VH-VL binders against q96il0. Designs and how they scored, part 396

Target 1, 167 residues: q96il0
Amino acid sequence: APERGAERRDTAPSGVSRFCPPRKSCHDWIGPPDKYSNLRPVHFYIPENESPLEQKLRKLRQETQEWNQQFWANQNLTFSKEKEEFIHSRLKTKGLGLRTESGQKATLNAEEMADFYKEFLSKNFQKHMYYNRDWYKRNFAITFFMGKVALERIWNKLKQKQKKRSN
Short names: E, the ipSAE of ESMFold2; O, the ipSAE of OpenDDE; V2, 0.75 times the mean of E and O plus 0.25 times the DockQ between their complexes.

## First folded at step 17 (VH-VL)

Design P4 (framework fv_ebrasodebart; at its last look DockQ between E and O 0.39; V2 from the best seeds 0.63)
Fold by ESMFold2, look of step 17:
Structure P4 (fold): chain C 167 residues (1-167), chain A 120 residues (1-120), chain B 108 residues (1-108)
Amino acid sequence: as target 1 above (167 residues)
Amino acid sequence: QIQLVQSGAEVKKPGASVKVSCKASGYTFTEYYISWVRQAPGQGLEWMGWISAHESYTNYAQKLQGRVTMTTDTSTSTAYMELRSLRSDDTAVYYCARDQSYLPRGHDYWGQGTLVTVSS
Amino acid sequence: QAVLTQPPSVSVSPGQTASITCSGDKLGDRFAYWYQQKPGQSPVLVMYEDDERPSGIPERFSASNSGNTATLTISGTQAMDEADYYCQAWKSSTANRVFGGGTKLTVL
């Protein structure tokens, strides 16, 4: 997930993610032309004959992806901030500075960091449980619309078949 | 019989803070989000942010980031919005509205509004 | 919130059709919502999901959303429809909502 320090100061709700998550394309795009071949990579767009119901399904999926991206952007900011605070606190407890003798950031070993990871997960467990509930509710709504689209397509195919047989 | 009832009008000096309450009834509070929307005198609606009922997810408008805090109390089905470091241009009617269901209905129920006046 | 642009005012005669526009970049890729606000009252949702009408909203209210423009249409406009109207959409690339600047509908 991209991180923008200025917009992620002490609070997370500022939108670090662009329109699409880092591992998944969430929309069709036409890429820039290659400077040597002059060919453009193509991501297929949604067909022009998208029904109103199909449009609503797509919009619901788009909103759900953006909802999800923003939640994890907030969590990533919180994780990064609390991780650095934990490291700084433990270094001070050990009587060490924030930088090594060579000027690099001081770190903790894997065993020491395991305490942070357990603490973070425990603190955020309830938040993630309610996030999961809301994510499943959104996906239930998406599934409901998918069913409506499927029925619409079946009916349109049957009507098209009967129209051709009548002609 | 869904209803959102807000706290009464407030008068504040610049630099102070205000906390507006929004008590929900007639629906399962923990299944929805609450948005806060304000309207300066003679002006349009301005979305301020939203919060999930369990406080697990909160978004604020970028303009207000750092000055606003939204909270909830599920035991009383009440949402709160606190705005700090008040300025005269924060004078507005502040609304709470129900938001985000599994069917995207927008702001389908609104509170009556709370006038916050910031003056010396 | 200049991202959604509405005309400041629209005037119609009783019985005529009013059209209120809301313009934003790729707005047709988002759900659009419409709210009515009468003087001294809280806003009321009048259209959602681009073109759906809540129960209790008269059939003369309709809406569309495509390209960069959402449109609220009130046919057979009545004096009781005189109000401010706001569009709303999900802001692109964020989980934030945004309102248009509002349109005052006057029924002469």
Scores: ipSAE 0.665, ipTM 0.859, lowest interface PAE 0.9, mean pLDDT 82
Fold by OpenDDE, look of step 17:
Structure P4 (fold): chain C 167 residues (1-167), chain A 120 residues (1-120), chain B 108 residues (1-108)
Amino acid sequence: as target 1 above (167 residues)
Amino acid sequence: QIQLVQSGAEVKKPGASVKVSCKASGYTFTEYYISWVRQAPGQGLEWMGWISAHESYTNYAQKLQGRVTMTTDTSTSTAYMELRSLRSDDTAVYYCARDQSYLPRGHDYWGQGTLVTVSS
Amino acid sequence: QAVLTQPPSVSVSPGQTASITCSGDKLGDRFAYWYQQKPGQSPVLVMYEDDERPSGIPERFSASNSGNTATLTISGTQAMDEADYYCQAWKSSTANRVFGGGTKLTVL
């Protein structure tokens, strides 16, 4: 009895493209699109004299980015899986094989695929709405922290100017 | 008062499935995530995964992928965790915990725990 | 192996300061959380966002981070502080949460 090869469920490999910015960079770097999420990761710069508030902001941005990357990686995986299942189901219903006579992967026409996309979007509409809500709330929190950091920087600059005038 | 109330203890055979419930009260259920954490007897805490209240986002521990399913019922403010293909090493106290979706505030409220015993 | 490393036990005399460390790769880039667990009880969040205290947690609890190490500090340790303490952080590669191995704090 041939050992049914355990279909390696392609768990989205944890391989976020380790784009490493140059060590001497004083700026945030944007990496190439991630293979699974198709989102461009941002590598946040760490200043030598990072304040506790700046550090919290950086960590919050990082966590939000990771949250977003994982959401889209999972969504894209689900999409790909459901797309493949749809194609296979439709081909089977048509009495067509998974491969053409030329050995190419059988595909559906644009109209049939449009039905899939419509159904997929309809099915996931609520999911995307809640995602967007959560994304906006996270970004609002980040923006609020950015405001705090900006105020802290202004205050620190004012203190330094006062100290220079007193000497 | 914010409370998470879990279902009672379960005894299961190897290969069976268990579904644990966690009823939330005292807060807006849809604004938070629910995480699940387990603790084997005499062992540390193990994070299992989390779910958003509307099931828009799920993240499972890699070790449990394919065996665990988390769901929510917003009408009853209840979260569910199903673990399939149970093994002896799945014997643990299972906790639900509230997690903030927008701020990194950790698991601020916990259920009382549900003991799941897997025995032949 | 736990992604976050804690000492298995820490002992302190009443009134003294207890320090529990949590070390992990890139922990300096992530928020640390701390939980207290007493025997037969659910865990309780004692610190979040590296150094913030939840409402109801005594001021004797504090936390700090340095590099890839988070530290929970309990000043003026009391007998009631005897418990297991767990650190937690995000795992960057999977967005999973990970706990440390736990530290048993004994008040002698």
Scores: ipSAE 0.766, ipTM 0.908, lowest interface PAE 0.6, mean pLDDT 90
ESMFold2 (binder alone), look of step 17: mean pLDDT 90; pTM 0.929

Design P40 (framework fv_ebrasodebart; at its last look DockQ between E and O 0.55; V2 from the best seeds 0.66)
Fold by OpenDDE, look of step 17:
Structure P40 (fold): chain C 167 residues (1-167), chain A 120 residues (1-120), chain B 108 residues (1-108)
Amino acid sequence: as target 1 above (167 residues)
Amino acid sequence: QIQLVQSGAEVKKPGASVKVSCKASGYTFTEYYISWVRQAPGQGLEWMGWISAHESYTNYAQKLQGRVTMTTDTSTSTAYMELRSLRSDDTAVYYCARDQSYLPRGHDYWGQGTLVTVSS
Amino acid sequence: QAVLTQPPSVSVSPGQTASITCSGDKLGDRFAYWYQQKPGQSPVLVMYEDSERPSGIPERFSASNSGNTATLTISGTQAMDEADYYCQAWKSSTYNRVFGGGTKLTVL
């Protein structure tokens, strides 16, 4: 059985830059795209009177976001590495150096790169399918809790209205 | 019944590698992650990393980056953890644990543990 | 590394309430998990998502969070509850799990 070369799964460096919103923020903030994942992080607002259910929702959203950030950071790192390896391999096969005569980084043409993208997508198809499955399940759970929180808020508003009418 | 059954104890020399197996049963293997946790003698728990059943997602502890590899075999519902370049401080009981991928429910089922001893 | 801090030991008399704390930076933004480990045994999940009990865990076990501190509470502590208790949470930015240092609960 060919020793499946231990694909050194290079994990993305831990340095996900977290966007910090202004301290006086009363809303969720969307940060700039993360340099590794290229996903825009969301900083979730914490209400002063956060209910247990709201807190649970917030934490679930945060965890899902971090999961997603880590996945894409790793995926993008893998992509970049494989892309570079592909380019180097193809250039070498063509007898070309890594740099042009002008000192610029040698690149492949669009057609050759299209082959890379196709191959990469094919190779990672299953990985992406499972990611999508997990992503949908996580978001379904989040949506479910969002519904619960919405109902709780409605109920609390109704109770407050009743209490005001009784006084 | 949900069970995680690990391979037996290992004795290794410094610089060697160890591969611990964890066979899962009683649930749909592909719907969960497997986490690995170790515990040095008389010490606390140390999270090593986790892997999705289809190896679509892997996350390793920073301390172990480059030395640890986690894999799965879906056909046998078995997870593997390989630790390379073993040191004396890698002497520990190694646990596999089930982790939910969709909900934050923690490590709800654990293997019995595998003692790995690294000695000269 | 964001370290979860636990007291190294807690002692309680039978029937009394034991409280084990876990403190960490931004723990209030993350779910806390609690594990019980008896000598020579694998850890057992006793609390998840800050305050949820797995099936089979006695009702005397409860957990709460306040700010950056999670607390495991064992009401009516029994001799069988003597164990090491570990808190766990996700580390921000890396999505790594981190354990606390553990707390030895002694029932005197």
Scores: ipSAE 0.746, ipTM 0.895, lowest interface PAE 0.7, mean pLDDT 90
Fold by ESMFold2, look of step 17:
Structure P40 (fold): chain C 167 residues (1-167), chain A 120 residues (1-120), chain B 108 residues (1-108)
Amino acid sequence: as target 1 above (167 residues)
Amino acid sequence: QIQLVQSGAEVKKPGASVKVSCKASGYTFTEYYISWVRQAPGQGLEWMGWISAHESYTNYAQKLQGRVTMTTDTSTSTAYMELRSLRSDDTAVYYCARDQSYLPRGHDYWGQGTLVTVSS
Amino acid sequence: QAVLTQPPSVSVSPGQTASITCSGDKLGDRFAYWYQQKPGQSPVLVMYEDSERPSGIPERFSASNSGNTATLTISGTQAMDEADYYCQAWKSSTYNRVFGGGTKLTVL
């Protein structure tokens, strides 16, 4: 759910781009927010003894993350572009310039901006519905493989336990 | 039987545009993506981009950004690819291919190809 | 960017094993796909998800992917296997598909 909205806020350590990831990690870890998508990527650990099934799961998660990041990066650009176009159109209707007397970008008040948010959400509702369908299908596939990996690990522990008792 | 049937060959002059169609049958069109792939004479395959059947997700190859537009018509189960500002090096066979949006299956079904020739 | 490098040609005798490589930086972190294209025909998917075969592809086709290299292997190579072979993978930063340059497999 938290990857679906353009209004999502990511939390980053003390400031953007100050993150120093470990050179070697024995665990998955979460990186800083991506500049364009505002999503926090997972950086996956690749163990030496990764099974073929574990590899498939990791690759499914990586590709799904990239698929999702590309969608939201494009959606965020569209949001920003349409927001500026809306503001500029309304400023022209009011006879105002694109910048204030102080040189800052001119903007609209909260009530005026509410019209933009309503229009943007309505216009993009169907697009997000189909994106959500694909997102859920991808997550179902990932969950299915997570279950298979969990069963594989349990099976390996059972084999190890049987071998230990026999020897 | 899954089938992708493309529009016929075209000859264009430099600077013109071309629009290739791809009609899908034998599967639920709205559950898949369509990729477009081209192949210049004697050359390899080049991925151009993909589009979801509902047009909710479109991604173009970086090389072609700004010159390519992909669309669909779900009522006819047809995908379209338009390439603008044609150059002689756009001469190629253009393929549509079905793409699996949520599982990593690749391009499992291909159209027959459409030859586009750009010459004066 | 993200170049998938294939040898331009591979030659084998009938019945021998053919091996076609595809090299790219950290390619083993991605799913690799393989396509066969015969002259005048559309490509055909022959391997997906690194090592899986589509329905209808003979068991003598196999593939692997680790490190920087994916490999398509055809055991008991037949004259009908003579074709161009392309590898493919997703490129992470743009989420674009990338093809290798292709390998012409010659039998005899």
Scores: ipSAE 0.647, ipTM 0.853, lowest interface PAE 1.0, mean pLDDT 84
ESMFold2 (binder alone), look of step 17: mean pLDDT 90; pTM 0.933

Design P41 (framework fv_ebrasodebart; at its last look DockQ between E and O 0.45; V2 from the best seeds 0.66)
Fold by OpenDDE, look of step 17:
Structure P41 (fold): chain C 167 residues (1-167), chain A 120 residues (1-120), chain B 108 residues (1-108)
Amino acid sequence: as target 1 above (167 residues)
Amino acid sequence: QIQLVQSGAEVKKPGASVKVSCKASGYTFTEYYISWVRQAPGQGLEWMGWISAHESYTNYAQKLQGRVTMTTDTSTSTAYMELRSLRSDDTAVYYCARDQSYLPRGHDYWGQGTLVTVSS
Amino acid sequence: QAVLTQPPSVSVSPGQTASITCSGDKIGDRFAYWYQQKPGQSPVLVMYEDSERPSGIPERFSASNSGNTATLTISGTQAMDEADYYCQAWKSSTANRVFGGGTKLTVL
């Protein structure tokens, strides 16, 4: 009995794109789309004189980004899997093989695929709603901290101006 | 008062599955995540994964991918962790812990733990 | 896997300051968390977001996170502080949480 090779379920390898921004950059960098999430990672710049509040904001942004990357990586994996299963199921129902006579991967027509997309979206609608809720809450928190950082920066600039006037 | 109450101790054979429950109370269940952490006897803490209350988002430790499934029942405010294909090295106290989904506040509340013993 | 490294044990006399380190590559770029665990008990969060204290945690507990090292500091260590302490941080790119190996704090 041939040992059915355990299909290594391609667990989304944890390899976020090793995009490394130039060391001397004073700006946030946007990397190429991640191969799993299709989201572009942001590499946040770390200022030499980063305030605790700025650091907190940066870390919060990073965590949220990673949270988001992981969500979409998983979602895309699920989508790809279900799509493949759908295609296989439909081809089987049609009495068609997974490959055409020319050896190409058999595909479904646009109408059949539209049904898949509709079904997938319907099935995942609630999931996406809750994701969006959480995403908005996270971004709200980030925005709030951005505001705080902005105020801190203004205050620090004012203090510096006062000190320069006193001297 | 916020509480996480876990199911009782389990004894399983190698290759079996275990499902541990964690009933949450004292807070809005749907606003938080549940993380699962295990601790082998005399060992440190190992993070297993987390789940959003509505099962909209799960994240499992890479080591446990394919063997662990986390689920929730919002009607009972209960989280479940199923671990399949149990091994002797899966013998541990399993903890559920509340995790904030929006703010990085860590695991602020923990269950009492569930001992799972895997013995031949 | 980014492993968080802690010393296996730290010993301090009562009233002295205990310092527990948690080392990891770029841990300073993530939030660090600290948990206390007493024998036979569930872990308790003692520090979050690098340096924030949960309600009910004594002020003698403080923490910092910079570079590759997070540090838990317990000033005026008491006998009741004898426990295992675990650091935790997010693993880069996976949104996974990773614990340190734990540090046994003994109050002599």
Scores: ipSAE 0.813, ipTM 0.927, lowest interface PAE 0.6, mean pLDDT 91
Fold by ESMFold2, look of step 17:
Structure P41 (fold): chain C 167 residues (1-167), chain A 120 residues (1-120), chain B 108 residues (1-108)
Amino acid sequence: as target 1 above (167 residues)
Amino acid sequence: QIQLVQSGAEVKKPGASVKVSCKASGYTFTEYYISWVRQAPGQGLEWMGWISAHESYTNYAQKLQGRVTMTTDTSTSTAYMELRSLRSDDTAVYYCARDQSYLPRGHDYWGQGTLVTVSS
Amino acid sequence: QAVLTQPPSVSVSPGQTASITCSGDKIGDRFAYWYQQKPGQSPVLVMYEDSERPSGIPERFSASNSGNTATLTISGTQAMDEADYYCQAWKSSTANRVFGGGTKLTVL
């Protein structure tokens, strides 16, 4: 998959991020990565003659993007919170305080932190599998509505052709 | 027959916590989200957040982040909402509602509500 | 989108058409939903996806959503329609849902 400009620590919790949402046939725009989710937002084009079906498709795509961005923003927050809780718990188990005698915050070495990263990835694997199911369901619905819009456009071209021949 | 049945009314002191249950029946619990909505006496509806049945996705209203925790138990088809550090303005009826967040179908089934009263 | 504003009350005579508005900046760019709540009861979904009606909701209920206003319309209003009505929409950027302040419909 192409590089997305994410941080170097892209293994947690990033396994699902390879999919990009489908684009409309018009001039939608992809913006820079969002600070909180690390996802690139799509800025949806609103045509002047947007049909009710086209409007529903656009709204569904927009809600799906926001749903997805909020999921990953929440995951980033959870990662940070659980990391600090892990450090705190392990320091207490070792009989160490939360601060050193010099006043600096106590920390764990890289080998000790590896246990956290492994636990976090394993714990969140199931969460990402269920998230991926919901993501797939949303993308399937979007694709279905894209098909309906395509058929609507064909039908409108046929009606315009009939009107032209009649006039 | 789809039903959401909530736990009974509770009276709490400020600073305490409350945990409201919502037992679902008549549908496949693991295919839907549960939203929580509260309503202070004489006031309107306030959305609190949602949780997926597998706890894979939680989303809380920003006003309540840090004080609310939503959980589920798939073996009993039950959702839970815990609100901590209760204040008098948390007095409300708390509803659970079924949510289909991957389609724009809204909150199609609601629990009967649980009155939580916070008083000294 | 932060705030959805509804009139606090609307009064209508039986058989007349009631209209309840829900104003929010660019609410027409979002799906709008409507809920009915009778005294002492849980809310009931009466409209979704701007204008779609759930099974079991009478055909006299309709809705629209355009620009900055979503509107719930009840034709041939009956005494049983007397209730509080809430709009709901998706708040941008946070995937939160937001309710309007509610409208008390009185059928005189």
Scores: ipSAE 0.640, ipTM 0.846, lowest interface PAE 1.0, mean pLDDT 84
ESMFold2 (binder alone), look of step 17: mean pLDDT 91; pTM 0.943

Design P42 (framework fv_ebrasodebart; at its last look DockQ between E and O 0.53; V2 from the best seeds 0.66)
Fold by OpenDDE, look of step 17:
Structure P42 (fold): chain C 167 residues (1-167), chain A 120 residues (1-120), chain B 108 residues (1-108)
Amino acid sequence: as target 1 above (167 residues)
Amino acid sequence: QIQLVQSGAEVKKPGASVKVSCKASGYTFTEYYISWVRQAPGQGLEWMGWISAHESYTNYAQKLQGRVTMTTDTSTSTAYMELRSLRSDDTAVYYCARDQTYLPRGMDVWGQGTLVTVSS
Amino acid sequence: QAVLTQPPSVSVSPGQTASITCSGDKLGDRFAYWYQQKPGQSPVLVMYEDSERPSGIPERFSASNSGNTATLTISGTQAMDEADYYCQAWKSSTANRVFGGGTKLTVL
């Protein structure tokens, strides 16, 4: 009975970069690119006197970041898998092994790989369009909240100045 | 009226697959995601995953990865959830829900639920 | 796994204030959502973005967050508020939704 090799569907490991900013940081930190998504995570600073609006903005940015990280991690995994399958298929068609005589991993030439990239981009074009749409909608919402927070901060500064003049 | 209408109850044997449908109406289907949530008898809610209307983005619960597939048909405004290799512990009411991901609105509209019974 | 922890049950007298807590690691960095489920019915969203009410949800429902704890508060609890309540948030790193274990609210 042939052992049906359980295709370990390599689920993108939830390996968010364990980058932890210094505990005493008073600003946002940008981590190194995540190994799966290749996106640089941002660690958002939490002010001691964070307003409810600032908190909402921070949480929205955080969730949007995680949404992006997950999307690109999956996309990159799919890309890597399809690329490998393409290479294997082409090598097989050429009657070439997966390894060269020197024991190195056999590769395709730049022209053949260009075909793969073109096909991959074509296949995923709609997916990327809808992703971009959703990304823009999220960023629009974030920008809107940023504006609100900015106005709130201005207003609070003005109130403080008035209070200081009255005393 | 905004509504999600799910397919009827299913009885399946262990090892079989089930496909539940969720038809959306009363809103622009392409502007929202669909989340799937299940609830075993007498248990809490378990999130299964979500899908964008154009299938451009899917996110499955890790526990169900490899067994679950979510799809959509934009022409009919219908979402589908397929669960394969069914087990007795997959016996649950399955819900679809409209999920707003652009704004943090949560799952604001729910289907009526579909009972899936897995029995030998 | 970021587990959201809720009390299994809360009991209140009619007209009293009910409070249901939801605690989880890094919940302070995520929005909390609250769902009401009555027996034999689908869940209903009662709170979103930690403290916002959907249209049609009574004003007696409110929510707050402090640190890694979200709290659903029902002021002037009525018999009709008897239900299971679930908190929900995003799981860090995976963008998965995670529910709490649920809280049965009994109005005595």
Scores: ipSAE 0.791, ipTM 0.917, lowest interface PAE 0.6, mean pLDDT 90
Fold by ESMFold2, look of step 17:
Structure P42 (fold): chain C 167 residues (1-167), chain A 120 residues (1-120), chain B 108 residues (1-108)
Amino acid sequence: as target 1 above (167 residues)
Amino acid sequence: QIQLVQSGAEVKKPGASVKVSCKASGYTFTEYYISWVRQAPGQGLEWMGWISAHESYTNYAQKLQGRVTMTTDTSTSTAYMELRSLRSDDTAVYYCARDQTYLPRGMDVWGQGTLVTVSS
Amino acid sequence: QAVLTQPPSVSVSPGQTASITCSGDKLGDRFAYWYQQKPGQSPVLVMYEDSERPSGIPERFSASNSGNTATLTISGTQAMDEADYYCQAWKSSTANRVFGGGTKLTVL
C-alpha cells in the first residue's frame, strides 16, 4: 500500500476525487472542494481508543457534512440548469444564436443577468431560510455532544490522576 | 398518539401516475422530515427519498430521479408522494415514515402502507 | 449504490441467542439502524445509532457496528420475535438511506 502517495495531489482532471487523507494523521483535516457542492470536506480522525460517545460525535459530524454537501450539490445543479435555460430563452427572444462567431457560448450582459439572479433568489428565499434553521439545529446537536465528550475527558483525567495518587 | 395515516389502495395502468397522501397527527409536523419507502411483493425495503416539512430540502433516490415528486401541506400536516410513468415493477406497498435528520434516530414512526398495483 | 448484505434467514430455538449480520463496505463508519417487520405489518425501529434501543423495545435486543459489519443480537428469543429484520445506513456520496436485503428470523 502506497502510504506517501495518499498525501500527493495529482494534476489529472479529477484531482479532487483522488483526494486522500494522510494515513498516519492524528487530526481532522480539510480536503479540496467537492466538484458538485463546492464545499471542502472534513476528513475526520479516528483515534485508536475512541469511546462510544466520541464515535457518535464523529459519525454525527460526518452525516451533517454529507447532509450539507448534498443540499448544496442539488442547489448548484439547479442554479446551473436554470441559468442556462434563462440565457437560452433570452437569446432566442432577441433572435441571437447560442454561440458567438468564435464558437464560444453566447452570454448576456450584467444587467440582463441581474434579472436571473433576482428571480432565482426570490424563488429560493424560503428554502434557504429553512435550510439555515435545520443547519443550526444540527450544529446545536453537535455542540451538545461535544460538551458531553469534554465532560467525559475531564472525568477520565481526574480518574487517571486519582489512580496515580493511589500507587 | 403519534400517527401517520396514509390514503387507500390504488390500481393503476402502466404510464399513469399515483399520488399517495400521509397525514400526520400527535406531533409538530414542521419539526421532522418525511421519508418514503416502498416494498415490492415478497421483496425488501427500498428508500425512495425524503422531504422536509417546509419543502426546503428534498432528496430522492437516484433510481427514481425524474419520476418522483414529494410535497407537503403544512396547513393539514400532510405529506404527498407522486410517482409518474408507472410500470408493472412499481407494484408495491408505499410507506411514509417520520424522519429526524438533526439526530441520528432513524425512521421512528411509520404509516400503515398504501398498496399500489400497476397492471395491464 | 452501496450494498448492505444480510443472510436471507436465521433459525433459532426459543430461549437461544439469535445473531443477524449486516455487511457493507465501511459500514462501521456510519450509524446503523435495525427495523423489525412482522407479517402484514409496517416496519418498527428496534435499534438506532448502532447500539441504542428505543423505548418499548425489550432489553434482549442489542446491536453493535464495527469494521464492515453491524450485528443485531436477540438474547432469549421468543416466538413473538419471529419477523423480518432489516439493517439500514446512510450512503456517503448522496446522503441516501440504504437498506439491507432483510433476514427472516424463524423461532422453532
Scores: ipSAE 0.620, ipTM 0.829, lowest interface PAE 1.2, mean pLDDT 84
ESMFold2 (binder alone), look of step 17: mean pLDDT 90; pTM 0.933

